VH-VL binders against q96ev2r1098to1170. Designs and how they scored, part 21

Target 1, 73 residues: q96ev2r1098to1170
Amino acid sequence: CVVSVEGLSSSTTDAQLKSLLMSVGPIQSLQMLPQQRKAIAKFKEPAHALAFQQKFHRHMIDLSHINVALIVE
Below, E stands for the ipSAE of ESMFold2; O stands for the ipSAE of OpenDDE; V2 stands for 0.75 times the mean of E and O plus 0.25 times the DockQ between their complexes.

## First folded at step 6 (VH-VL; framework fv_vulinacimab)

Design d2 (at its last look DockQ between E and O 0.28; V2 from the best seeds 0.00; counts 0 for: pae E 7.6 > 2)
Fold by ESMFold2, look of step 6:
Structure d2 (fold): chain C 73 residues (1-73), chain A 120 residues (1-120), chain B 112 residues (1-112)
Amino acid sequence: as target 1 above (73 residues)
Amino acid sequence: QVQLVQSGGGLVQPGGSLRLSCAASGFTFRSYAMSWVRQAPGKGLEWVSGISGSGGSTHYADSVKGRFTISRDNSKNTVNLQMNSLRAEDTAVYYCAKGPYFSSGYFDYWGQGTLVTVSS
Amino acid sequence: DVVMTQSPLSLPVTLGQPASISCRSSQSLLHSEGDTYLDWYVQKPGQSPQLLIYLGSNRASGVPDRISGSGSGTDFTLRISRVEAEDVGVYYCMQALQTPYTFGQGTKLEIK
């Protein structure tokens, strides 16, 4: 259900990232960690977390490649 | 209205240096990646360099790596290209170009172009 | 690097007739999110390049309906359904899936 998004541009806002996440499915939470260029998001459904990782891993936003990983909990 | 106004071109000898500038207006500059694209006389377009909106990520074509440095000043709404160790093959019109919001790629606005000539 | 190959490189066309320009990439430009990172530009005589088509098939602002982009994966086409005199220029495809961004060689469209 949980994804880590790393390599975010410092200009990426929580609204932008939330919009991207929600294009795949409803989310339960989003925590921005801008000092680490990172965000943690939890989807309501595990299938959406997998879909997000598959769709957006290494996606380029603002000339910055993001890395999306599934978090095991 | 989006505008990209370029300056800084000219004639330089091989091995010399030149700095190009591009002044942006009409959009939230810090939110958009910027690129430089060049066109040698009678030739096609070549992407040269790009920089993220914050300036934290820079990219270069192999032909210019180590010689060119892209930078931006978001307080002045400018993107710059420092060109060192210039060679004859760097002779081109250089365009600055604006990337899209929250995406990659397509350049929806271009500057007027600045001619750089590298010749003995 | 992704290699972009255009054909033809020279395209004489009769006014009012259709024109097509092909662009092929050395690897797929389709992202798993569903976007295709292929753009088209025209450089009209004496002007800076102008965006025509972005993300495979989206028409940029002010581009007439007679100009369209299609294709996915590695094979892309720019189509002009009825060529007009203002269409004269050099057309470029560009991939923006990964850096360095790369252009095709250009296709010079002329009225014959």
Scores: ipSAE 0.013, ipTM 0.741, lowest interface PAE 7.6, mean pLDDT 88
Fold by OpenDDE, look of step 6:
Structure d2 (fold): chain C 73 residues (1-73), chain A 120 residues (1-120), chain B 112 residues (1-112)
Amino acid sequence: as target 1 above (73 residues)
Amino acid sequence: QVQLVQSGGGLVQPGGSLRLSCAASGFTFRSYAMSWVRQAPGKGLEWVSGISGSGGSTHYADSVKGRFTISRDNSKNTVNLQMNSLRAEDTAVYYCAKGPYFSSGYFDYWGQGTLVTVSS
Amino acid sequence: DVVMTQSPLSLPVTLGQPASISCRSSQSLLHSEGDTYLDWYVQKPGQSPQLLIYLGSNRASGVPDRISGSGSGTDFTLRISRVEAEDVGVYYCMQALQTPYTFGQGTKLEIK
C-alpha cells in the first residue's frame, strides 16, 4: 500500500501532494523528504497504490518529472 | 468550465515596461503550472516563461531571462508577466496557458491573447 | 535546447483527402522509457492555439478521431484521415520534456 514519489520539485508542498494522492484514494500517511526531493505515502488500499503508480509515474508535477514506485512491505 | 482571461499589454517604447495578467477560473488554480507563450506577427509560437503551482519554481526562455518576471497570486487565481527593458523583438501576441501539473507537460487551455507592441 | 523540426511547412490539401505532418526532435522525448512529451497544437485563423494531441498519441477533449498522433523517440507524425474545411490552420508540435519548451516552426494547412 506504499508508494515512493521521487524527483519532486522543491516547491511542491505536502498539501499539494496529498491532494494528488487523495484524487486516487484515501491515504494513511504522507512523509515528505524535501532534502531528497522524495515523499513516501501509504494508501489504505493496495489497489489505490497501484493505481497511483500507474497513473502518475513519469509524469510532470510542478514543472518537475517524478518517478513513482511501489514499495512492497 | 475552464477560463483564462487576459489583460494588460499595449504599445510601449523600447526600454519600457508592461505587465500582463491572466485570470483563471474553473479549476484548482494552485495545483497547476502556468505558462506564457508568445507569437510575433506572422511567426510561430515561442514559449516564454513558466511557473509552478505553488509559485516556488520559475523558468524562462533565454531570450527574456533577466528582463521578464513571472509570478502568481493563488488567492486571486492570477498569473502575471512583468516585462521590463522591452525590445522591438518582444513585439508579439502573448498567451497565458494552463499546464502542466500531474498531467504531463501540455497546455490544454489558452487565454485569448494580448498584443504587446514595442516601437519607437 | 531541444530543436523541433516540422515538415512540410506548407500543406495544401484537397477536401476529403488525408494529411500528414512530420515532427522531429533533436533528442528523444521519451522520459524514463515511459511517457513521451510531445504535443500537437493547432491555431485556426484568428484564434488562440488549441491542444490536439498530448503525450504523443492522446486526443484532447473534443478532438475528432480522424485526427491522430503517433511516433516515438525523435520522430512523430500527426495525421488527419479526411481533411475538412475546419482543419485549416497552422499546426505546431511542441516538446515538454524539458525547459525551455520548444515548438516546431509550424505547418500551414490550406485547402486547395
Scores: ipSAE 0.034, ipTM 0.774, lowest interface PAE 3.9, mean pLDDT 92
ESMFold2 (binder alone), look of step 6: mean pLDDT 93; pTM 0.958

Design d3 (at its last look DockQ between E and O 0.81; V2 from the best seeds 0.00; counts 0 for: pae E 5.2 > 2)
Fold by ESMFold2, look of step 6:
Structure d3 (fold): chain C 73 residues (1-73), chain A 120 residues (1-120), chain B 112 residues (1-112)
Amino acid sequence: as target 1 above (73 residues)
Amino acid sequence: QVQLVQSGGGLVQPGGSLRLSCAASGFTFRSYAMSWVRQAPGKGLEWVSGISGSGGSTHYADSVKGRFTISRDNSKNTVNLQMNSLRAEDTAVYYCAKGPYWSSGYFDYWGQGTLVTVSS
Amino acid sequence: DVVMTQSPLSLPVTLGQPASISCRSSQSLLHSSGDTYLDWYVQKPGQSPQLLIYLGSNRASGVPDRISGSGSGTDFTLRISRVEAEDVGVYYCMQALQTPYTFGQGTKLEIK
């Protein structure tokens, strides 16, 4: 149910990232780690975490490439 | 109502400089990447430069790299293109264009275009 | 850089007849997410470019059903099922998979 997102723009807000995550499915939590250009999010459904990783890994968003990984709980 | 209003074009000699500006309204400017696209007289479209919504990531076509600088001011809702060391081949209509929300590349809104003429 | 090649470059068409424009990329535009980063624009006489089709096949707001995009990988087609006078202009494909974004050469659609 958990993904990490790395390579975020330094100005990325929690609202922007939450909107992107929720375009795939509802989330339980989002933890922003801006000093590391990273975020960790948990989806309510494991299938949505997989779908998010598959859809957005190495995707160029806002002219920035991001890396998405599934975290084994 | 999305609007992109451009300014700053004109006639300049080779080797000169010019600054283009694009004022945005009707959307949350800081959330969208912006690009400049040019069209030389009688020619097709050429993407010139792009900047992320935050301004932290910039990109350039090889033809302008080192001479042009894209920047944005999210407090004034403007994107700018500083053009230095201008050449005759830079003569074109320049468009600013808005990228999609948190995605790549499709330009759903375009400015009116600004003519830049580089001649002796 | 990804090279985009359009065909034909000049397309005279009789009103009411179909038109088809081909676009080929030098590499696949399919991302592992399933999105295809190929867009189509039209530039009507005296106007700025305007978006017609995004992400391969999605119609932009206000674009009529008679205009459609199709294709996959490296081969793409814009189709106009019945050409109207307002369709006159230059049509461009563009890849947005990677920077620099690159356009095809343009296809000038004219009424015979």
Scores: ipSAE 0.076, ipTM 0.764, lowest interface PAE 5.2, mean pLDDT 89
Fold by OpenDDE, look of step 6:
Structure d3 (fold): chain C 73 residues (1-73), chain A 120 residues (1-120), chain B 112 residues (1-112)
Amino acid sequence: as target 1 above (73 residues)
Amino acid sequence: QVQLVQSGGGLVQPGGSLRLSCAASGFTFRSYAMSWVRQAPGKGLEWVSGISGSGGSTHYADSVKGRFTISRDNSKNTVNLQMNSLRAEDTAVYYCAKGPYWSSGYFDYWGQGTLVTVSS
Amino acid sequence: DVVMTQSPLSLPVTLGQPASISCRSSQSLLHSSGDTYLDWYVQKPGQSPQLLIYLGSNRASGVPDRISGSGSGTDFTLRISRVEAEDVGVYYCMQALQTPYTFGQGTKLEIK
């Protein structure tokens, strides 16, 4: 149920990314790692994590391509 | 209502510099990428540069890379284009353009345009 | 860079008749999200460009339903079902899949 989002702008806000994640489904947690241009998010449903990865991997967000990977727990 | 009001531009000799500015209103400025698009006299549109909402990412066309610098001041709702080492082929009407919310895909609002003429 | 090719470059049309403009990209503009990063713009005489269609087929605000965008992958079409005098201008397609964003050459629509 976890995805990593890399390639974010260091100024990307929690609210912005949360909105993007929530567009696919509800999340349990979101951890922003600005110094790494990275975020880790946990969806409530595994299907939503997969859907988010498939939908937004290599998507240009705020003129920055992001990489989305599934993290298997 | 969204408004983009441009200023700057004018006539300059080759090798000279100009600064364009675009003042935005009517939307949450920092949430939207901004771009500059130019149009040489009697020609089509050419994307010049883009900057992310936060300003953390900038992009340039190869034709202006190393010479032009895009920047923004989100406290003033402005996006700027510093143009150095200007060439005759940079002569064009320059437009600022608003992108979509925290994404890419289109320009839904455009400034009125500013003429830049580079000539000896 | 993605190359955008429009046809025709000149489009004389009789008032009330339909018009169609083709745009072809050198690579697919379909993203895994399902979105197609192809826009259509029109620049009317003496004006700034304005958005007509975004993401392939979505009409921008204020755009009449007689104007539509279609297509997928690398082939796209802008259609005007009944051309009006206010439709005169130069039409551009643009890809926004990747930087640099690139425009087609433009299609000049005129009334016969």
Scores: ipSAE 0.275, ipTM 0.864, lowest interface PAE 1.4, mean pLDDT 94
ESMFold2 (binder alone), look of step 6: mean pLDDT 93; pTM 0.958

## First folded at step 8 (VH-VL; framework fv_vulinacimab)

Design e1 (at its last look DockQ between E and O 0.77; V2 from the best seeds 0.00; counts 0 for: pae E 8.8 > 2)
Fold by ESMFold2, look of step 8:
Order: sequence, then C-alpha cells, then structure tokens
Structure e1 (fold): chain C 73 residues (1-73), chain A 120 residues (1-120), chain B 112 residues (1-112)
Amino acid sequence: as target 1 above (73 residues)
Amino acid sequence: QVQLVQSGGGLVQPGGSLRLSCAASGFTFRSYAMSWVRQAPGKGLEWVSGISGSGGSTHYADSVKGRFTISRDNSKNTVNLQMNSLRAEDTAVYYCAKVPYWSSGYFDYWGQGTLVTVSS
Amino acid sequence: DVVMTQSPLSLPVTLGQPASISCRSSQSLLHSSGDTYLDWYVQKPGQSPQLLIYLGSNRASGVPDRISGSGSGTDFTLRISRVEAEDVGVYYCMQALQTPYTFGQGTKLEIK
C-alpha cells in the first residue's frame, strides 16, 4: 500500500503530489521529506500503489524524473 | 499575457564571459521550470540548460557543462544564464523558454532571442 | 543522449498539397504514464520557435486542424493536409523524455 517517491524538485508541493497520487486512487497519508527530495505515500488499496508505481515511475516534474518504488510493509 | 523579455548578449572574445537574463511576466513564475535553447547561425535548435521552479534542480547539455550556470531569482521573476570560458562554437541566438507545470514535455512560450557572438 | 533524426531536411511543396515530415528517435519516447514525450515546433522566417504539437499528437492553441501529429514509440510524423503560404518555415521535432532534451535537424518547408 506504500510508495516512496524520490527525486522530487524542492518546488513540488504536497498539494501537487497529492493530486498526482489521487489521480490513481484514494490515499491514506502523504509525508513530504523535502530535504531528501522524497515523499512517502500510503494508498487505501494495494492495487493503487502498484498502479501508481507503474504509471509514474520516471515521470518528470520540474525537469526531474521521479523514481517511484513500492515499500513492503 | 505571458511575456519573456531577454537581455544581455553581444560580442565577446574566446575565453570571455557573458550573462544572459530573461524577465518573465503574466504567470506565476516560481511555479514553472525554465530552459535555455540556442541556435547557431544557419543551424538547428539545441537545448542548453533547464532549471526547476524553485531553482533546486538544474540540468545542462554536455557541451556547456562546467562552463554555463543557470540560475533564477523568483523575487525578480528572472532566469539567467552565466556563460564562462566561451568558445567560438557558443556563437548563437539564445532563447529562454517556459515549461508547463505538470508536464515538462514542451516549451509553450519563448523569448525573443539574444545574439551571442564569440570571435577574436 | 536520445538522437532525433528528421527527414526530409528540405521539403518543397506545391500550395494546396499535403506534406509529411518524419522524425525517428534512437529510443522509445513512451513514458510509463502513457504520455509520449515528442513535440513539434515551427520557426518561421525571422521569428522565435512556436509550439505546434505537444505530447505526440496534441495541437497547441491556435494551430489549425490541417496540421496534425501522429506516431508511436520511435517513429513520428507531422502532417499538413493542405499546405498554405503561411506554413513556410523550419519544422523541428524534439524529445523531452529525458535531459538533455534533443531536437531533430529541422525540415525546411518551402513553396515550389
């Protein structure tokens, strides 16, 4: 149910990333870690976490391609 | 409404330096990535450099790495290109260009271009 | 780096006839999001480049219906269904899947 999003631009806001996550499915939580260029998000459904990773891995935001990985709980 | 007005440029000797500026208006500047694209006389387009909305991420073409520095001042709505160690092959018209916020796949607005000439 | 190859480099066309410009990339421009990171620009004499087509096939604002983009993967086409005098210029494809962004060599469209 959990994804990490790495490689974020420091200008990417929680609202922007939340919108991207929610385009795939409802989320339970989002934690922004801007000093690490990273965010951790938990989807309400595991299938949505997989779909998000498959759809947005290496997606480009602010000239930086993000890396999306599934985190095993 | 969107305007990108460029300044700087001119004639400089090899090894010299120039700083190009691009002043933006008509949009929330800090929200959008910016790029520089150049065109040598009679030649095609070459992407030179790009910078994220906050300035925290920068990228360069191999031909300019270590010599050019892209920067932005979001309080003045400007993006700049500091060009050092200039060479004859850097002679070109330089354009600044705006990238849409949610998709970085195209340049929807371009500045008017600024000529840089590097010659003895 | 992704290499972009355009053909033809010179395209003389009779007014009212169709024109096609080919662009090929050295690797697929399809992102896992389903978006294709290929754009087309035109540079008319004495002007800055202008966006025509973005993300493979989307027409930019103010671009007439007779200009369209198509293609997938590594093989892309810009088509003008009926060439008009205002279409004179140099056409460029560009990939924006990864930095450095790279352009094709350009195709100069002229009226015969």
Scores: ipSAE 0.011, ipTM 0.716, lowest interface PAE 8.8, mean pLDDT 87
Fold by OpenDDE, look of step 8:
Structure e1 (fold): chain C 73 residues (1-73), chain A 120 residues (1-120), chain B 112 residues (1-112)
Amino acid sequence: as target 1 above (73 residues)
Amino acid sequence: QVQLVQSGGGLVQPGGSLRLSCAASGFTFRSYAMSWVRQAPGKGLEWVSGISGSGGSTHYADSVKGRFTISRDNSKNTVNLQMNSLRAEDTAVYYCAKVPYWSSGYFDYWGQGTLVTVSS
Amino acid sequence: DVVMTQSPLSLPVTLGQPASISCRSSQSLLHSSGDTYLDWYVQKPGQSPQLLIYLGSNRASGVPDRISGSGSGTDFTLRISRVEAEDVGVYYCMQALQTPYTFGQGTKLEIK
């Protein structure tokens, strides 16, 4: 149920990324790692994590592409 | 009201340098990526460069890589284009343009344009 | 780079008649998110370009409903149902799927 989002710009806010995640489904948690240009999010349902990875991997954000990967727990 | 007001440009010899500036108002500047698009006389539009809201990411067309530098000062609400080693083919009207959403790349507002002429 | 090809390059139209501009991309502009990264702009005489259509079919604010964008994948069309004098200008399609962003050659719409 966990995804990593990499390649985030420093201008990306918690609220912005949360909104993007929530467009797929509800999340349990979101951890921003600004120094790594990374975020880790946990969806309430595994299907939503997969859907988010498939839909938004290499998605254009702030003129850059993000990388979305599933994290196996 | 969103406004993009450009300055700089002018006439320069080949090999010379110019700096373009675009002053933004009417929106939270640091939250939006900005781009430069140019148009040679009587020709179409060509994307030149882009910069993220924070300025941490920059992108360039191959035609200007290594010669042009895009930057921004979010404390002054300005985006700039430093143009070095200018060539005749760089002659164009240059526009600054605003990206409307952080997850999109299209341009919803444009500056008035600035003419750059490179000629001996 | 993604190559954008417009047709026609010159479009003389009689007032009140419809107009159609084609834009083709060298690769699909459909993103995995479902969004299509194809925009339309118009540059009217003596003016800066302005946004008409974004993400394939969404009309920008202030754009009249007689102007519409359609298409999918690699084939797109801008339509004007009834051309008016204010529609005179050069129309450009642009892909924003990937950098560098690339424009079509432009279509010059004139009144006959």
Scores: ipSAE 0.081, ipTM 0.813, lowest interface PAE 3.0, mean pLDDT 93
ESMFold2 (binder alone), look of step 8: mean pLDDT 93; pTM 0.949

Design e2 (at its last look DockQ between E and O 0.78; V2 from the best seeds 0.00; counts 0 for: pae E 7.0 > 2)
Fold by OpenDDE, look of step 8:
Structure e2 (fold): chain C 73 residues (1-73), chain A 120 residues (1-120), chain B 112 residues (1-112)
Amino acid sequence: as target 1 above (73 residues)
Amino acid sequence: QVQLVQSGGGLVQPGGSLRLSCAASGFTFRSYAMHWVRQAPGKGLEWVSGISGSGGSTHYADSVKGRFTISRDNSKNTVNLQMNSLRAEDTAVYYCAKGPYWSSGYFDYWGQGTLVTVSS
Amino acid sequence: DVVMTQSPLSLPVTLGQPASISCRSSQSLLHSSGDTYLDWYVQKPGQSPQLLIYLGSNRASGVPDRISGSGSGTDFTLRISRVEAEDVGVYYCMQALQTPYTFGQGTKLEIK
């Protein structure tokens, strides 16, 4: 149910990323790691985590591509 | 009201340099990518360069790589295009254009255009 | 680079008649997100370009409903149901799937 999002700009806000995540499904948590240009998000449903990874991996945001990976707990 | 007001440009000899500037207002500037698009006389549109909202990512058309530099000053709401080693084929009207919020894609607002003429 | 091909390049139209412009891309513009990164612009005489359609079929603010965009994958169409004098100009499709962004050659719409 967890995804990592890498390649975020330092200006990316919690609200922006949350909106993107929520477009796929509800999330339980979101942790921003600005110094790593990374975020960790947990979806309520595993299917949504997979869908998010499939839909937005290498997605171009603000002229930058993000990398989305599934994290197996 | 969104506004993009351009300045700079003019006539230069081949090998010369020019700097274009675009002053933006009416939106949260740092949240939007900005672009330059040019149009040679009597020709179509050509994307030239783009810069992310934070300025951390820049892209260029192959035709201008190594010669043009896009930059922005978010404290002044400006985007600039430094053009060096200018060639005759760089002659065009240059437009600054605003990208969508955070995401990448279309240009919903355009500047008035600035003529750049490269001729001996 | 993605190559964009428009047809026709010249489009003379009688007032009140419909107009159609085709745009083809060398690769699919459908993103994994479901969005299609194809835009339409018009440059009217003496003016800067302006956005008409974004993401394939979404009409930009202020664009009349007689103008519409359709298509999928690699084939797209801009339609004007009833051409008016104000529609005169050059129309461009553009892909924004990847950099460099690339435009079609342009279609010049004129009144017969």
Scores: ipSAE 0.443, ipTM 0.897, lowest interface PAE 1.1, mean pLDDT 95
Fold by ESMFold2, look of step 8:
Parts: C-alpha cells; structure tokens; sequence
Structure e2 (fold): chain C 73 residues (1-73), chain A 120 residues (1-120), chain B 112 residues (1-112)
C-alpha cells in the first residue's frame, strides 16, 4: 500500500502531491520529507500504489524526474 | 494575466558575451520551470535551456553547454541567460517560455523575443 | 536526442477545407503514465510561438475545437477541420519527454 516519491522540487507542496496521488486512488496518509526531496504515501488499496508507481515513475515535473518506488510497510 | 517581458540582446562580436533577461508576472514564479528557445533567421525553433522552479536543476542543449548559463532570481521574478563565447551560429531571436504547473516541457506562455546578432 | 520529422513542410490549403500535418518521432513519446509528451505550436506571421496542443491531444486555452491532435507512440497528426484565414502560420511539433526538448522542422500553412 506504500510508495516513496523522490526527486520532488523543493517548491512542491503537500496539497500538490496529494492531488497527484488521489488522481489514482484514495490515500490513507502522506508524509512530506522536504529536506530529502522525498515523500512517503500510503494508499488505502495496494493496487492503487502499484498503479501510481507505474504511471508516475520517471514522470518529469519542474524539470526533475520523480522516482516512485513501492515499499513494504 | 501571465506576462513574460524580455530585455537584453543586440549586436556582439564572435567570442563576446551577452546577458538576456525575462521578467515574469501573473503567476507564482518560483513554482514553474522556465525555458529559453531560439530561432535563427529563416529557421525553425530550437530549445536552448531550462531551469527548475527552485533553480536547483538546469539543462542545456548540447550546442550551448559550457558557454551558456541559465539562472533565475525568484525574489525579482526573473530568469536570465548568460551567453559567453558567442559564435555566428548563435544568431537568433531568443524567447523565454514557461511550462505548466504539473507537466513536463510544454510552453504555454512566451515572451516577445529578443534578437541576438553575432557578427564581426 | 529525439529527432522530430514533420511532413509536409509546405501546406497550401483552400479556405474552408481541412488540413493535416504529420509529425514522427525517432523514439516513442508514450510514457508509462499513459501520457504522450508531444506538443504542437503555431507561429503566426510576426508573432511569438503559441501553444495549440499539449500531451498529444489536449487543447490549450482559447484553441478552437476545429483544431485537434491525435496519435501515439511515434506518429502524430495535427488536424484543422476547416481552415480559416487566421490559421496561416508555421506549425511545429515538439517532444517534451526528455531533454533536450526537440522540435520538428515546421510546416508552413498558407491559403491557396
């Protein structure tokens, strides 16, 4: 159910990232780690975490590719 | 209400330098990547350089790497292109452009263009 | 680098008739997200370029429905269902999948 998102622009807000995550499915939590340009999000369903990773891994935002990985809780 | 107003440009000798500036208004400047695109007289468009919203990521076309430097000042809402070691092939109209909030690359707003002529 | 090839390079059209411009990329522009990183611009005489189509098929703000983009992978088409005098200009496709971003050579649309 958990993804990490790395490579975020330092100007990316939690609202922006939440909107992107929710375009795939409902989330249970979002933790922003701005000093690492990283975030960790938990989807309510594991299939949505996989779909998000497949859809957005290496997506280019603000001239930066984001890296999305599935992680085990 | 998005507006990109360019300045700089002019005639310069080969090997010389120029600095182009682009002043932005009507959007949260620091949240958007900015780009430079050029067009040589009678030719098509060529992407030159891009800079992330924070300024932490810069990219260049191979033809200008090591000679051009893109920078931005988010307190003044400006993006700049420092052009060094200019060559005749750099003669072009230079446009600044902005991309969209969440997508890569496409340029929804453009400045008016600034002519740079490199000639001896 | 991704090479973008347009055809035709010159397109004379009768007012009111359809027009079609092809663009081909040397690599697929389809991202695993389902988005296609292909944009279209027009540069009207004496003006800066203006965005027409982004992400393969989405119309930019203010672009009329008679202008559309289609295609995926490596083959793309810009269509104008009914050419008007205001459509005169040079049309460019651009890939935005990876830097350096690259444009096609341009297609000059003229009224016959």
Amino acid sequence: as target 1 above (73 residues)
Amino acid sequence: QVQLVQSGGGLVQPGGSLRLSCAASGFTFRSYAMHWVRQAPGKGLEWVSGISGSGGSTHYADSVKGRFTISRDNSKNTVNLQMNSLRAEDTAVYYCAKGPYWSSGYFDYWGQGTLVTVSS
Amino acid sequence: DVVMTQSPLSLPVTLGQPASISCRSSQSLLHSSGDTYLDWYVQKPGQSPQLLIYLGSNRASGVPDRISGSGSGTDFTLRISRVEAEDVGVYYCMQALQTPYTFGQGTKLEIK
Scores: ipSAE 0.012, ipTM 0.742, lowest interface PAE 7.0, mean pLDDT 88
ESMFold2 (binder alone), look of step 8: mean pLDDT 93; pTM 0.959

Design e3 (at its last look DockQ between E and O 0.28; V2 from the best seeds 0.00; counts 0 for: pae E 6.7 > 2)
Fold by OpenDDE, look of step 8:
Structure e3 (fold): chain C 73 residues (1-73), chain A 120 residues (1-120), chain B 112 residues (1-112)
Amino acid sequence: as target 1 above (73 residues)
Amino acid sequence: QVQLVQSGGGLVQPGGSLRLSCAASGFTFRSYAMSWVRQAPGKGLEWVSGISGSGGSTHYADSVKGRFTISRDNSKNTVNLQMNSLRAEDTAVYYCAKGPYWLSGYFDYWGQGTLVTVSS
Amino acid sequence: DVVMTQSPLSLPVTLGQPASISCRSSQSLLHSSGDTYLDWYVQKPGQSPQLLIYLGSNRASGVPDRISGSGSGTDFTLRISRVEAEDVGVYYCMQALQTPYTFGQGTKLEIK
C-alpha cells in the first residue's frame, strides 16, 4: 500500500501532494522528504497504491518530473 | 472542444505596461500547465513563461525575468501575463499554450495570438 | 540553456516528393523516465502554431501518417513522405526537457 514519489519540486507542498494522492483514494500517511525531493505515502487500499503509480508515474507536477514506485512491504 | 481565447495587448511606449489574458474552456483547467510563447515580427518562436496547474510554480525566460509575471485564476479558467518595463524587443505576437495533463512536455492547443507593439 | 539547431532553414519541395528536416540539441533530450522531450510544431501562413509530434515520435491527433518524427539523444528528424500543398509553413522543433524551453530557428517549407 506504499508508494514513493521522487523528483518533487521544492515548491510542491504537503497539501498539494496529499490532494493528488487522495484523488485516487484515501491515504493513511504521508511523509515529505524535502532534502531528497521525495515523499512516501501509504494508501489504505493496495489497489489505490497501484492505481496511483500507474496514473502518475513519469508525470510532471509543478513543472517537475516525478517518478512513482511501489514499495514492497 | 478545447478553446483558448486571448485578450489584451496593443501599442505601448517603452517602459510601459500591458496585461495579457487567456480564457480557457473545454478541459479541466486546473489540471494543466499553461505557457506563453511569443514571436517577433518575421522571427521564430520564443518561450516566455510557464505556470503549473496549481499555480505553485512559475518559470521565465531570462529575457523577461523581473519584468513579466505569469499568473492564473483557476476559478475563472484564465491565465495572465503581466508585462512591465516593456522594451522594443518585446514587440511580438504572444500566444497562450496548453500543456498535457499533469505534464508540461508539449503544447497541444494554442490561442489565436495577441499583438504587442512597444514603440516610442 | 539548451540550444536547438535546425537544418535546412529553407526547404523548397516539389509536390509529391518527400521532405526531411533535421533538429539537433546541444545536450541529450532523454529523460530518466525514458521519454525524449522533443516536439515538432508547424505554423501555417496566417495561423497559430500547431503540434505535430510530441515526445520524439508520437503523432498528435489529426496529424496524417505521412508525417513522422524520429531520432534519439541529440539528433532528430521530421519526415514528410509525400509533400502536399497544405504542408506549406514554418516548422519548429522544441525541447521541453528543462526550462527555459527552447525552439529551433524554424524551417520554411515551400512548394517549388
Scores: ipSAE 0.020, ipTM 0.767, lowest interface PAE 5.2, mean pLDDT 92
Fold by ESMFold2, look of step 8:
Structure e3 (fold): chain C 73 residues (1-73), chain A 120 residues (1-120), chain B 112 residues (1-112)
Amino acid sequence: as target 1 above (73 residues)
Amino acid sequence: QVQLVQSGGGLVQPGGSLRLSCAASGFTFRSYAMSWVRQAPGKGLEWVSGISGSGGSTHYADSVKGRFTISRDNSKNTVNLQMNSLRAEDTAVYYCAKGPYWLSGYFDYWGQGTLVTVSS
Amino acid sequence: DVVMTQSPLSLPVTLGQPASISCRSSQSLLHSSGDTYLDWYVQKPGQSPQLLIYLGSNRASGVPDRISGSGSGTDFTLRISRVEAEDVGVYYCMQALQTPYTFGQGTKLEIK
């Protein structure tokens, strides 16, 4: 149910990223790691984590390509 | 409410330089990528450069790479285009443009345009 | 770079009649997300460009529903079901899948 989002622009806020995650499905948690240009999010349903990864992996946000990976908890 | 107000155009000779400026208001400037798009007289649109909200990522069309530098000052809400080694082919109206942070392209707000003329 | 090719380049139409503009890309504009990164813009006389259509078929705010976009992959169409005087201008497609973003050559729509 967990994804990592890497390659984030330093201008991307937690509110903006939360909105993007929730466009796919409800989330349990979001942790921003801005020094690493990274965030970790947990979806309530595993299917939403997979859908988010498939939809947004290598997506360009704010002229920055992001990489989305599924994390096995 | 979003406004993009441009300045800095003019006439220069080949090999000269100009700096274009685009002043933004009505949105959280630092959160949005900005682009420059140009249009030669009587011709179509050409995207020339873009910069991420933080300024950490920049992109250029091959026609301007190495000669033009895009930059932004998030404390002053401005995006700038430094144009060096200008050629006659760079003669155009230059527009700045903004789209939402989550979608590539989608230029829903444009500046008024500023004319750059490169002629001897 | 992705090459965008429009046709026709000049489009005289009778007021009240439909108009159709074709745009082709040199490679697919389909992203792995399922979205197609194709915008349409119009530049009316003396004005800056304005967004009409994004992601191939979505209408931007304030754009009348007589203007629509369709297509996928490499072939795209902008349709105006009934041309009005305010539609005069030059229409551009643009791919936004990858930088540098690239425009078609433009289609000048004018009333016969």
Scores: ipSAE 0.022, ipTM 0.773, lowest interface PAE 6.7, mean pLDDT 89
ESMFold2 (binder alone), look of step 8: mean pLDDT 94; pTM 0.961

